# VH-VL binders against p0dw94: the designs that were tried, part 23

Target 1, 243 residues: p0dw94
Amino acid sequence: PAGTPAGAGASAGIGSDTGSNASEDSDMFPTIVFGDTVIERKEYVAALKAQHGAARLYFRQTYGVDPAEDGWDKAHDGEVPCRWLASRAIDELRRRHAAYLIGVDLGQVADDSYASIVARMEAVNSGNAELKSDGGIVYGRTGFDIDSYLSYELSALKNAYTGDESNPGMSLSDDEVRRYYDEHDWTKDGVDGKTPLDEVRGNVKAQMRSERYDELVSQRAEAIDVTDLPWDALYRFTAGRLG
Below, E stands for the ipSAE of ESMFold2; O stands for the ipSAE of OpenDDE; V2 stands for 0.75 times the mean of E and O plus 0.25 times the DockQ between their complexes.

## First folded at step 4 (VH-VL; framework fv_ucenprubart)

Design k1 (at its last look DockQ between E and O 0.55; V2 from the best seeds 0.00; counts 0 for: pae E 10.0 > 2)
Fold by OpenDDE, look of step 4:
Structure k1 (fold): chain C 243 residues (1-243), chain A 119 residues (1-119), chain B 108 residues (1-108)
Amino acid sequence: as target 1 above (243 residues)
Amino acid sequence: QVQLVQSGAEVKKPGASVKVSCKASGYTFTSSYYMAWVRQAPGQGLEWMGLINPSGGSTWYAQKFQGRVTMTRDTSTSTVYMELSSLRSEDTAVYYCARGRLWSYFDYWGQGTLVTVSS
Amino acid sequence: EIVLTQSPDFQSVTPKEKVTITCQASQSIRSYLLWYQQKPDQSPKLLIKYASQSFSGVPSRFSGSGSGTDFTLTINSLEAEDAATYYCQQSSSFPPYTFGGGTKVEIK
């Protein structure tokens, strides 16, 4: 008797923005503002989606439970999965906007609003489409979605920042580089032992700059106060999105 | 506990240089912490002079002091130095070192060093 | 350079009264504003970070608010120990950092 393959349990994902009949009250996205920037519903939902897997993993690892199975509103040692997820999403957004704000301050990008980001994405996509029509070679994805574009643009901002030694934290002394090198393992594939500094100096510096940039972003993210956000409403909204 | 201990009061003549020290304890010089110098003239407000990364020695100076101020560090003694040259009477102030993070806040301050410039 | 203007320069206040100090930036600094307290013959102490976040150990009577160009430090009920000069400081962009002119609060 051929055992019927156990049906791949539909991963209860974050519900699509299509208005299913959840109670009208649970569907209202509260007003969220980061300083002068309004966080859009779409932006928040995207952040939720991005952190959804991490939330499940966290609760699985920490408490041995899967919120997708046990419920997102069930408390475990004082932690509630939907709240945890919402918090993580907000943190991600804080970090993202902090990075953009650094870019704005330095003139790398004009605006950190979601609308502006989307506009830039569309411009890039249009340009690429035109190039393609003209017989040009578009390297990479023929079109960005918003998530991929965010990743792309944030990386570009980081690279632009870290690529300029005049930017705060990006000037590295030889002593700093040496110390950092000594404190970390630098191995090359196929080579036994620590690679000499002279061979990896560029990589060392790049990593140092990357870390310093990330720290800067973190500091700026902290400056975005979220204590007065409508958390209860946000939790309700989040819970309503979770299957 | 984090402590910043500064050198003692200085009396200098116009045109001279002064070097103030700030010894840090309770934490290590890492890339996460910077040291700022802030001065305060008698009866006046706070004035930011510059910032140093004690781990690597990179510096940022206020334009007003550029060319006259030099910030250095000795990692072996966890000490940061601020040297101000071509002293003027207007440089009479209490000079503070303050621990901070880049683009952040100053959480610990030295006790201050009075520098008097008098003919 | 970003200029911070504090108001008022001086306040004489009765204990238990509310104190309000304002700091206005010449341009938007978002939430990148700090508040410091300096008592006579002492070093400055951090009170509020990033416009509204209380620093560790700061009494709850101290609060900060504002964003963009206009910021406020509030002492809800003034204590005698709160006699000090208060300074705002901005960290919106990379150095230079700038301070406000200070507000001296005295007890009547």
Scores: ipSAE 0.411, ipTM 0.784, lowest interface PAE 1.5, mean pLDDT 89
Fold by ESMFold2, look of step 4:
Structure k1 (fold): chain C 243 residues (1-243), chain A 119 residues (1-119), chain B 108 residues (1-108)
Amino acid sequence: as target 1 above (243 residues)
Amino acid sequence: QVQLVQSGAEVKKPGASVKVSCKASGYTFTSSYYMAWVRQAPGQGLEWMGLINPSGGSTWYAQKFQGRVTMTRDTSTSTVYMELSSLRSEDTAVYYCARGRLWSYFDYWGQGTLVTVSS
Amino acid sequence: EIVLTQSPDFQSVTPKEKVTITCQASQSIRSYLLWYQQKPDQSPKLLIKYASQSFSGVPSRFSGSGSGTDFTLTINSLEAEDAATYYCQQSSSFPPYTFGGGTKVEIK
């Protein structure tokens, strides 16, 4: 029988889901490690939810089926929707962890762990709550949830990277800027023909740096080897979450 | 069809300088790819000398070569240069250019340039 | 600087036998370890990226394993054309990148 009555724990130290009462092996979140960093159940589940629509779109466009209606476990020409979704969620996490690891390598952040990100978010939220209690002005959203904090912090890491010309890829020559401008569309309303480079030089450089940063993140994500993850266990867990 | 073509072999005397070129083709020269220089003395292993970003010209040199090596590029000819000064007999080696991204591998290598330093 | 120590320096191996080459890093490099092959008078060629991923066109007899500080390149059944020197390289940190000292494999 289940080893934890009324509130079954799936695995000691793994799978930090709240409120889950799992009694089956398929509900156990496997141990997943990106290099030296443990992937927590909560961040994986959030990635599944974020990519759910992409899976539905892919199968509709490719096979004319909607997994939410036709089932997540049925194969379509060798592709199984829940497995496709699991792989995409892992790829999303690889990109996010890669962005943090670039920050680690450049001394911008201590590590890429989900627990550390949550701790930083909670510290910021506590500071905002204290400011509100002391009569300070808190504009807009009074605190972060994890999704909004991740978006905020990832943007800050990217801005810090692209804003420092000494970082790899961020130094741009005049010839490079000119060539990029010539190869892209810079038309705007009210200007006949192409907007002159001198009027959009800042925007051209920012776009170049953004694209170069995104490529660096993609290259770093490739370095996170996921070939030997416990894929079968992860697929079973994922199927159990989609019901 | 990425290609890296290096300049020909050179014979130098101690105290001179050498400048080796590496012409790239088959990809966008000023992209997120960097160019590394790696040397190999006769019968010895590979030794990384430095790295240049063809976009912007930023360089990083191994500490052993700091002050003696200069890497430059010419974006109009898609060419990277490595200049090593104050040559010694110990600098006799094959010098390779190699393309790669940061945090990544070197996927394409030049054919190598033999530099011989002898009196 | 991260130091990579390869072992052995030299192997003489009978065709069709297994070759094992090790690379040890002075600190954790996670999975950011590359393996290169260099034949006499040729430039190095990439075999294995990210510790265990075969590069395009590399024969299936080549495999890599390991993470952290201890890594292995394996040639499951040595062919005559595999006589070469093999180098590990780390890419885990921002430059400088470093290479191992090399392992020369000859046909016995």
Scores: ipSAE 0.006, ipTM 0.488, lowest interface PAE 10.0, mean pLDDT 83
ESMFold2 (binder alone), look of step 4: mean pLDDT 90; pTM 0.914

Design k2 (at its last look DockQ between E and O 0.02; V2 from the best seeds 0.00; counts 0 for: pae O 11.2 > 2, placed apart)
Fold by OpenDDE, look of step 4:
Structure k2 (fold): chain C 243 residues (1-243), chain A 119 residues (1-119), chain B 108 residues (1-108)
Amino acid sequence: as target 1 above (243 residues)
Amino acid sequence: QVQLVQSGAEVKKPGASVKVSCKASGYTFTSSYYMAWVRQAPGQGLEWMGLINPSGGSTWYAQKFQGRVTMTRDTSTSTVYMELSSLRSEDTAVYYCARGRLWSYFDYWGQGTLVTVSS
Amino acid sequence: EIVLTQSPDFQSVTPKEKVTITCQASQSIRSYLLWYQQKPDQSPKLLIKYASQSFSGVPSRFSGSGSGTDFTLTINSLEAEDAATYYCQQYSSFPPYTFGGGTKVEIK
């Protein structure tokens, strides 16, 4: 008797932009501005998608509930999943734009707008396509989508920043390095115990710089005021996107 | 265990400013946790003043206190501050900090800080 | 701003009697209502969340009901230790949040 394969439960995901039946009011994306930069609907939706799993995990771990099953509008100890998700999405966007703004200040990129980012992606894709057509070897990804490009470019910005000791926070004294080394565990494969500083100094410095950069991004993100965002409208929009 | 410890009682003159601190312990400042300030005049009800996101520093103030209240945080010490300026006799109250779960539900409260405004 | 009106302002109740406190919102807040208990010289404590969900450690004699604009806190069989002021709070929208005026419950 061939056991009928259990139907893959439709993973309640974030609806695509083509979703028909949400009330006209729920489909309207409010105007969101970070300083001088307008946040596009696509950016926000992408951020929601990126944080969707984290939201589910958070409520599962914290309250033993899955918003996808129990509902995104149900409050748990005063937390509402759709609001939590919206807040996380905004925070992600703040961090992203903060990193870009740091890059702008340093002349690494011209603009933090979504349109500018897409334009850069397209330029890279076109360049790679041309190189390939000319018989050149394209190392890595031959074509970026927006998510992969964002990851790539943000990493590049971080690397560029942390790779220059003249940038704020990137100069490390020997004492600082030693202190950091002493406060953390450093292990190497095949070596018992803590690896000597001289063998891991580069890694120690890299980690320190990475953390300092992340802190800088966080600080810059904090400077992006979101108090005046249309949060109610954003919550409604978010709720309308959730299955 | 989560604890909120507030600064001690204050006596101020009209027109002065007061800054009350609230030190949090037992948890970390994250985007999921907010800190609200609520005051209570003697024999009166609870009055929501505002809240701060300690992780990002964003603030929301009740309209009544707009322009007079400033909420800040020090992440290094896990301390939130509420400063109220241009004090009046009507500002005499016990001021509470309270941890908010996504700013809505207040599960832990400080012990309160009495601020007395008298000539 | 959403206004919450509590009723009554004051109740003097005999132990073991039922206490009912109401909270009315100026507009629909769905189920986004909290109830707090504040004893004399103490900080408020959460009793009920989401209109009807008891907070951890709250005795079963406390219950919340209602949705939309009308809410009720019920103390089934009042105990002496329940002498306190009770407050409702709404969190249906983004801040500001508001409290009701409070209901003081005293023991006869």
Scores: ipSAE 0.000, ipTM 0.468, lowest interface PAE 11.2, mean pLDDT 86
Fold by ESMFold2, look of step 4:
Structure k2 (fold): chain C 243 residues (1-243), chain A 119 residues (1-119), chain B 108 residues (1-108)
Amino acid sequence: as target 1 above (243 residues)
Amino acid sequence: QVQLVQSGAEVKKPGASVKVSCKASGYTFTSSYYMAWVRQAPGQGLEWMGLINPSGGSTWYAQKFQGRVTMTRDTSTSTVYMELSSLRSEDTAVYYCARGRLWSYFDYWGQGTLVTVSS
Amino acid sequence: EIVLTQSPDFQSVTPKEKVTITCQASQSIRSYLLWYQQKPDQSPKLLIKYASQSFSGVPSRFSGSGSGTDFTLTINSLEAEDAATYYCQQYSSFPPYTFGGGTKVEIK
């Protein structure tokens, strides 16, 4: 069916290792670093899974083919689906690591490594489990998986940044706020035309700060140089993870 | 071909202001590139003054220049301006504009504008 | 603001000898350090990015090292054309992106 879960095609394949044999070269994850930070196989594979549907949609709309049916290694006017997907996964990791690096610069987290994020998640989960076993009350989420913890921590980093006007880009002049308001629609139910600026000033500022933070993250991600990654090895690994 | 062309040399008296221009060509002016201003007094080192995002006009100034420097842009002429007020002899320097992304190097520099402050 | 302190201010070096220039940051900048070369009456040119990554077209005799607060630019086997002033610049913090004071290298 057209609604096949993203993981269905990835669960079948000739690259599977069903025994104690060593992985073939196409399954060996190369050493990937963003500056000083090692990129772990697990975080790369998760990024591939997250972008899998986008790749299928892109090739279907652009070339009329579904890589899951047509093959991930077949070129279409110079574009190879597994390479497109690998590049997109790396770009998404650059953005996440960039957000963490902003947090490192502000002293909000120790580093951007996946291992440190997992360690923090495990500490929180263990603390909550221990509190429950002692008969204490645990409010909120009792356990995180890595995806929910990443979402939680990234949101906390963004909120800490945008909530402090002394941070770069977060101090907004009256003229900047008015210009942004004028350039956007602030329609509200029950009000003809734009809601007056004085009634939405807080919302205008919050949206401006959010957009400026996202721009800073994007610019920081561009500063993570990926030119010298072992791209050929990464492409082979990626192809081996796909059908 | 990216090029940054600055306005010509200027002579000013103490207490005056100077406005140096930097016209960009060979790329999309309101892109992800920022414009920095860096000065260099005769026989001295490079001194970062500030940065402007031509896309939105947002600026960041070094603390030393806060209150005396103003950076603006004109998107219709692809030009960035740096204005330094309350000039004093220490402000005698070559003023450079330089293009770059945040968290990156300056890949293209203007030719420099000599500003001389003397009574 | 992050202060970068370069040492030495000046070196006079015999051709073919090794030149070492240091840059110390007032707080950790991880590896977000650039090295520039500036010749008389010219704009600066990038040599090294991210503390140790050579920029395109830079001769292999130039290398960078260090992380945190202590950084080094090395010129192995100085050439006549390497007589210039060298600057470090940090880009780890948000603006301002400060420069070191410079190190002038002359041929003896």
Scores: ipSAE 0.006, ipTM 0.484, lowest interface PAE 10.2, mean pLDDT 84
ESMFold2 (binder alone), look of step 4: mean pLDDT 90; pTM 0.893

## First folded at step 5 (VH-VL; framework fv_ucenprubart)

Design p1 (at its last look DockQ between E and O 0.32; V2 from the best seeds 0.00; counts 0 for: pae E 9.9 > 2)
Fold by OpenDDE, look of step 5:
Structure p1 (fold): chain C 243 residues (1-243), chain A 119 residues (1-119), chain B 108 residues (1-108)
Amino acid sequence: as target 1 above (243 residues)
Amino acid sequence: QVQLVQSGAEVKKPGASVKVSCKASGYTFTSSYYMAWVRQAPGQGLEWMGLINPSGGSTWYAQKFQGRVTMTRDTSTSTVYMELSSLRSEDTAVYYCARGRLFGYFDYWGQGTLVTVSS
Amino acid sequence: EIVLTQSPDFQSVTPKEKVTITCQASQSIRSYLLWYQQKPDQSPKLLIKYASQSFSGVPSRFSGSGSGTDFTLTINSLEAEDAATYYCQQYSSLPPYTFGGGTKVEIK
């Protein structure tokens, strides 16, 4: 008797922005503002999707429950999965916008608005398409989607910041580098023991700069006050998107 | 609980040097936190003197104190030091150490150390 | 160097009245402004960070506002224990950091 393969349980994903008639009131995305920048619905939904797996993992590890199975509105020791997810999404957006605002300060980007980001993406895509049409070689991705472009551009911003020693925190003393090296494991494949500092100095500095940049982004993100956001409306919106 | 404990009051003559200590506890001394020194002359406002990274020992000094101030740390005792040389009567002040975040704000302060410079 | 100008230098206020202290920066510091309270013979205490965020343990009667160059500390209803000198400080970049000249608040 051939055992019928147990059907792959359809991972209840975050509903696509396709207009299913959930009650008109639950579908209204509240106005969210980070300083002078309005957060768009699409941007928030994308952040929810990005954090969805982390939310499920957190509740599985912490409470032994899967919100996708047990419900996103059920409270566990005072924590509600949909609220947790919403908060994580906002935190992700704060960090993203903080990074862009640092880029604005450096003159790399005009602003941190979602529309501006999309416009830059489209410009890059169009330029690549034109180059290709002219017989040019496009190295890498011929076209970005918004998620891939965000990843690309944020990495570029970080690299630009950390690549200039004149930027705050990017100047490193020899003593700092030595101490950091001593406090971390630097192993190279095929070599027993810790790799000498002289061989990994560049990598040590790069990692230090990366961490300092991330701390800067975190501080800048903290400066974005979200205490007065319409959280209740946001929770309702989030819950409505979770199957 | 974060605590910064400074050394006791000092009386110095003009031209001498003073070294004030600040012992930190209640957090990881070599983490991402910095230590600032701020002074306050009697009846005057707060004046930033400098900053040290306890993790690596890098320092930033206010231009006014450049060449006269030296900030150091001992990681084994979680202590930061501020030495001010060529003392003048105008250096009479309460000197504070204060914990700061990287490129950020100072959240905890020592009790202060009075340094009196008199002939 | 960024210069911070506080106003007024001194204020005598009746209990339960509203107190307003201003801090103006010589250039934009965005939201990177702090407010400290210093009582006589005590160390400064952090009240507000990022221009408007209350630090832990700070009473709700204290609030900060502003961005760019103009900032305000507000005490909604002055208590007797609020007699102190208040300082603004900027931390918009790497050192040097600078303080305002201070505002002394006394109780009538």
Scores: ipSAE 0.024, ipTM 0.627, lowest interface PAE 4.7, mean pLDDT 88
Fold by ESMFold2, look of step 5:
Structure p1 (fold): chain C 243 residues (1-243), chain A 119 residues (1-119), chain B 108 residues (1-108)
Amino acid sequence: as target 1 above (243 residues)
Amino acid sequence: QVQLVQSGAEVKKPGASVKVSCKASGYTFTSSYYMAWVRQAPGQGLEWMGLINPSGGSTWYAQKFQGRVTMTRDTSTSTVYMELSSLRSEDTAVYYCARGRLFGYFDYWGQGTLVTVSS
Amino acid sequence: EIVLTQSPDFQSVTPKEKVTITCQASQSIRSYLLWYQQKPDQSPKLLIKYASQSFSGVPSRFSGSGSGTDFTLTINSLEAEDAATYYCQQYSSLPPYTFGGGTKVEIK
């Protein structure tokens, strides 16, 4: 995962004598901070659940084992499944928080905290319920859960960034657009050859900008330094939830 | 090995322009890396001038240099350029290029190019 | 744009003594601050990233601290080779990524 200390194996080689029966000591969620923002236990646990299948797939494909059956604390060529999963969950949170921080820097959202996102979701839900009960028209979703609200808000942040050509990475030269078009398939059903660039120019540019935005989010996530997190405590918490 | 090699020192008269080059090697030039330009007048501190994305060609200039600086790139030669026009004696400085990611630190620096503006 | 103010501009320090350099931002930059060392006739070299993380190969006597608007670079025991000018730089938002004015450190 990104953000692994350059010290090459600091904290490496820790076996676990506590993964199967140390539940009380592993129940405590350590304080995790991305820059100035506290990471809530709820958002971390949600990230673990979201990445759980990816961890099982990775270890099955790479080592022929299933952590859910063979244990989450056994090393396989230096990789420990619960630590792999924890690192992946943190990396996914880094990407989400990075997208929010870009939005904060552009004045599009107040902050990246989970509590603030939940509060915004609840305000939207309350407003929609009130409008509907008063006989008004509600456009779009009338009730968000946190997952659907996150998807909605992240999409809005991305659209705002990519829709402004003055933002870094969003200005596209004619040569770059042509090259991207040439490198991709724009064939229409029933049409011989590629759809002419003039007909799909907007779509080509939108796809280019989307890909560049995703890379800029990745760069921003790398700037969220996780080297000094309490990794040992986080690994214990994670192992306790899996075992 | 990442390397940034800049063009040689230049002597200019007031009112002229200068174009400094920075040739990059050891990485994919049109990747997600940006190139910044930073100058340093004799006995003075570092001054951020602007940056360019070699992939997209987009630029951002410090307000102080807006209207006088132009940053370009040539993807076929993996080279970025910084051109400063309407030179004055106060533009005498060493000009550096530096590689980095947007929202990240700048990890490799060129050797610097001395530009002397003398009336 | 975000202004970084370094203090002091200059200091002359007895070998083996502690050096403290401050950098103050005109608005919060969270922890997105870099420290550079520049020796005469050389390009700047990165010492500290993210306010407190040492870059690879940097001697342990160099450390950074702070967040928000107030940051400190510390050299715990000054060596002769540490005579240089030190700069902070912020990278907290979209460009411009501004520098502090510098602090020249000399051996007394």
Scores: ipSAE 0.006, ipTM 0.528, lowest interface PAE 9.9, mean pLDDT 84
ESMFold2 (binder alone), look of step 5: mean pLDDT 90; pTM 0.910

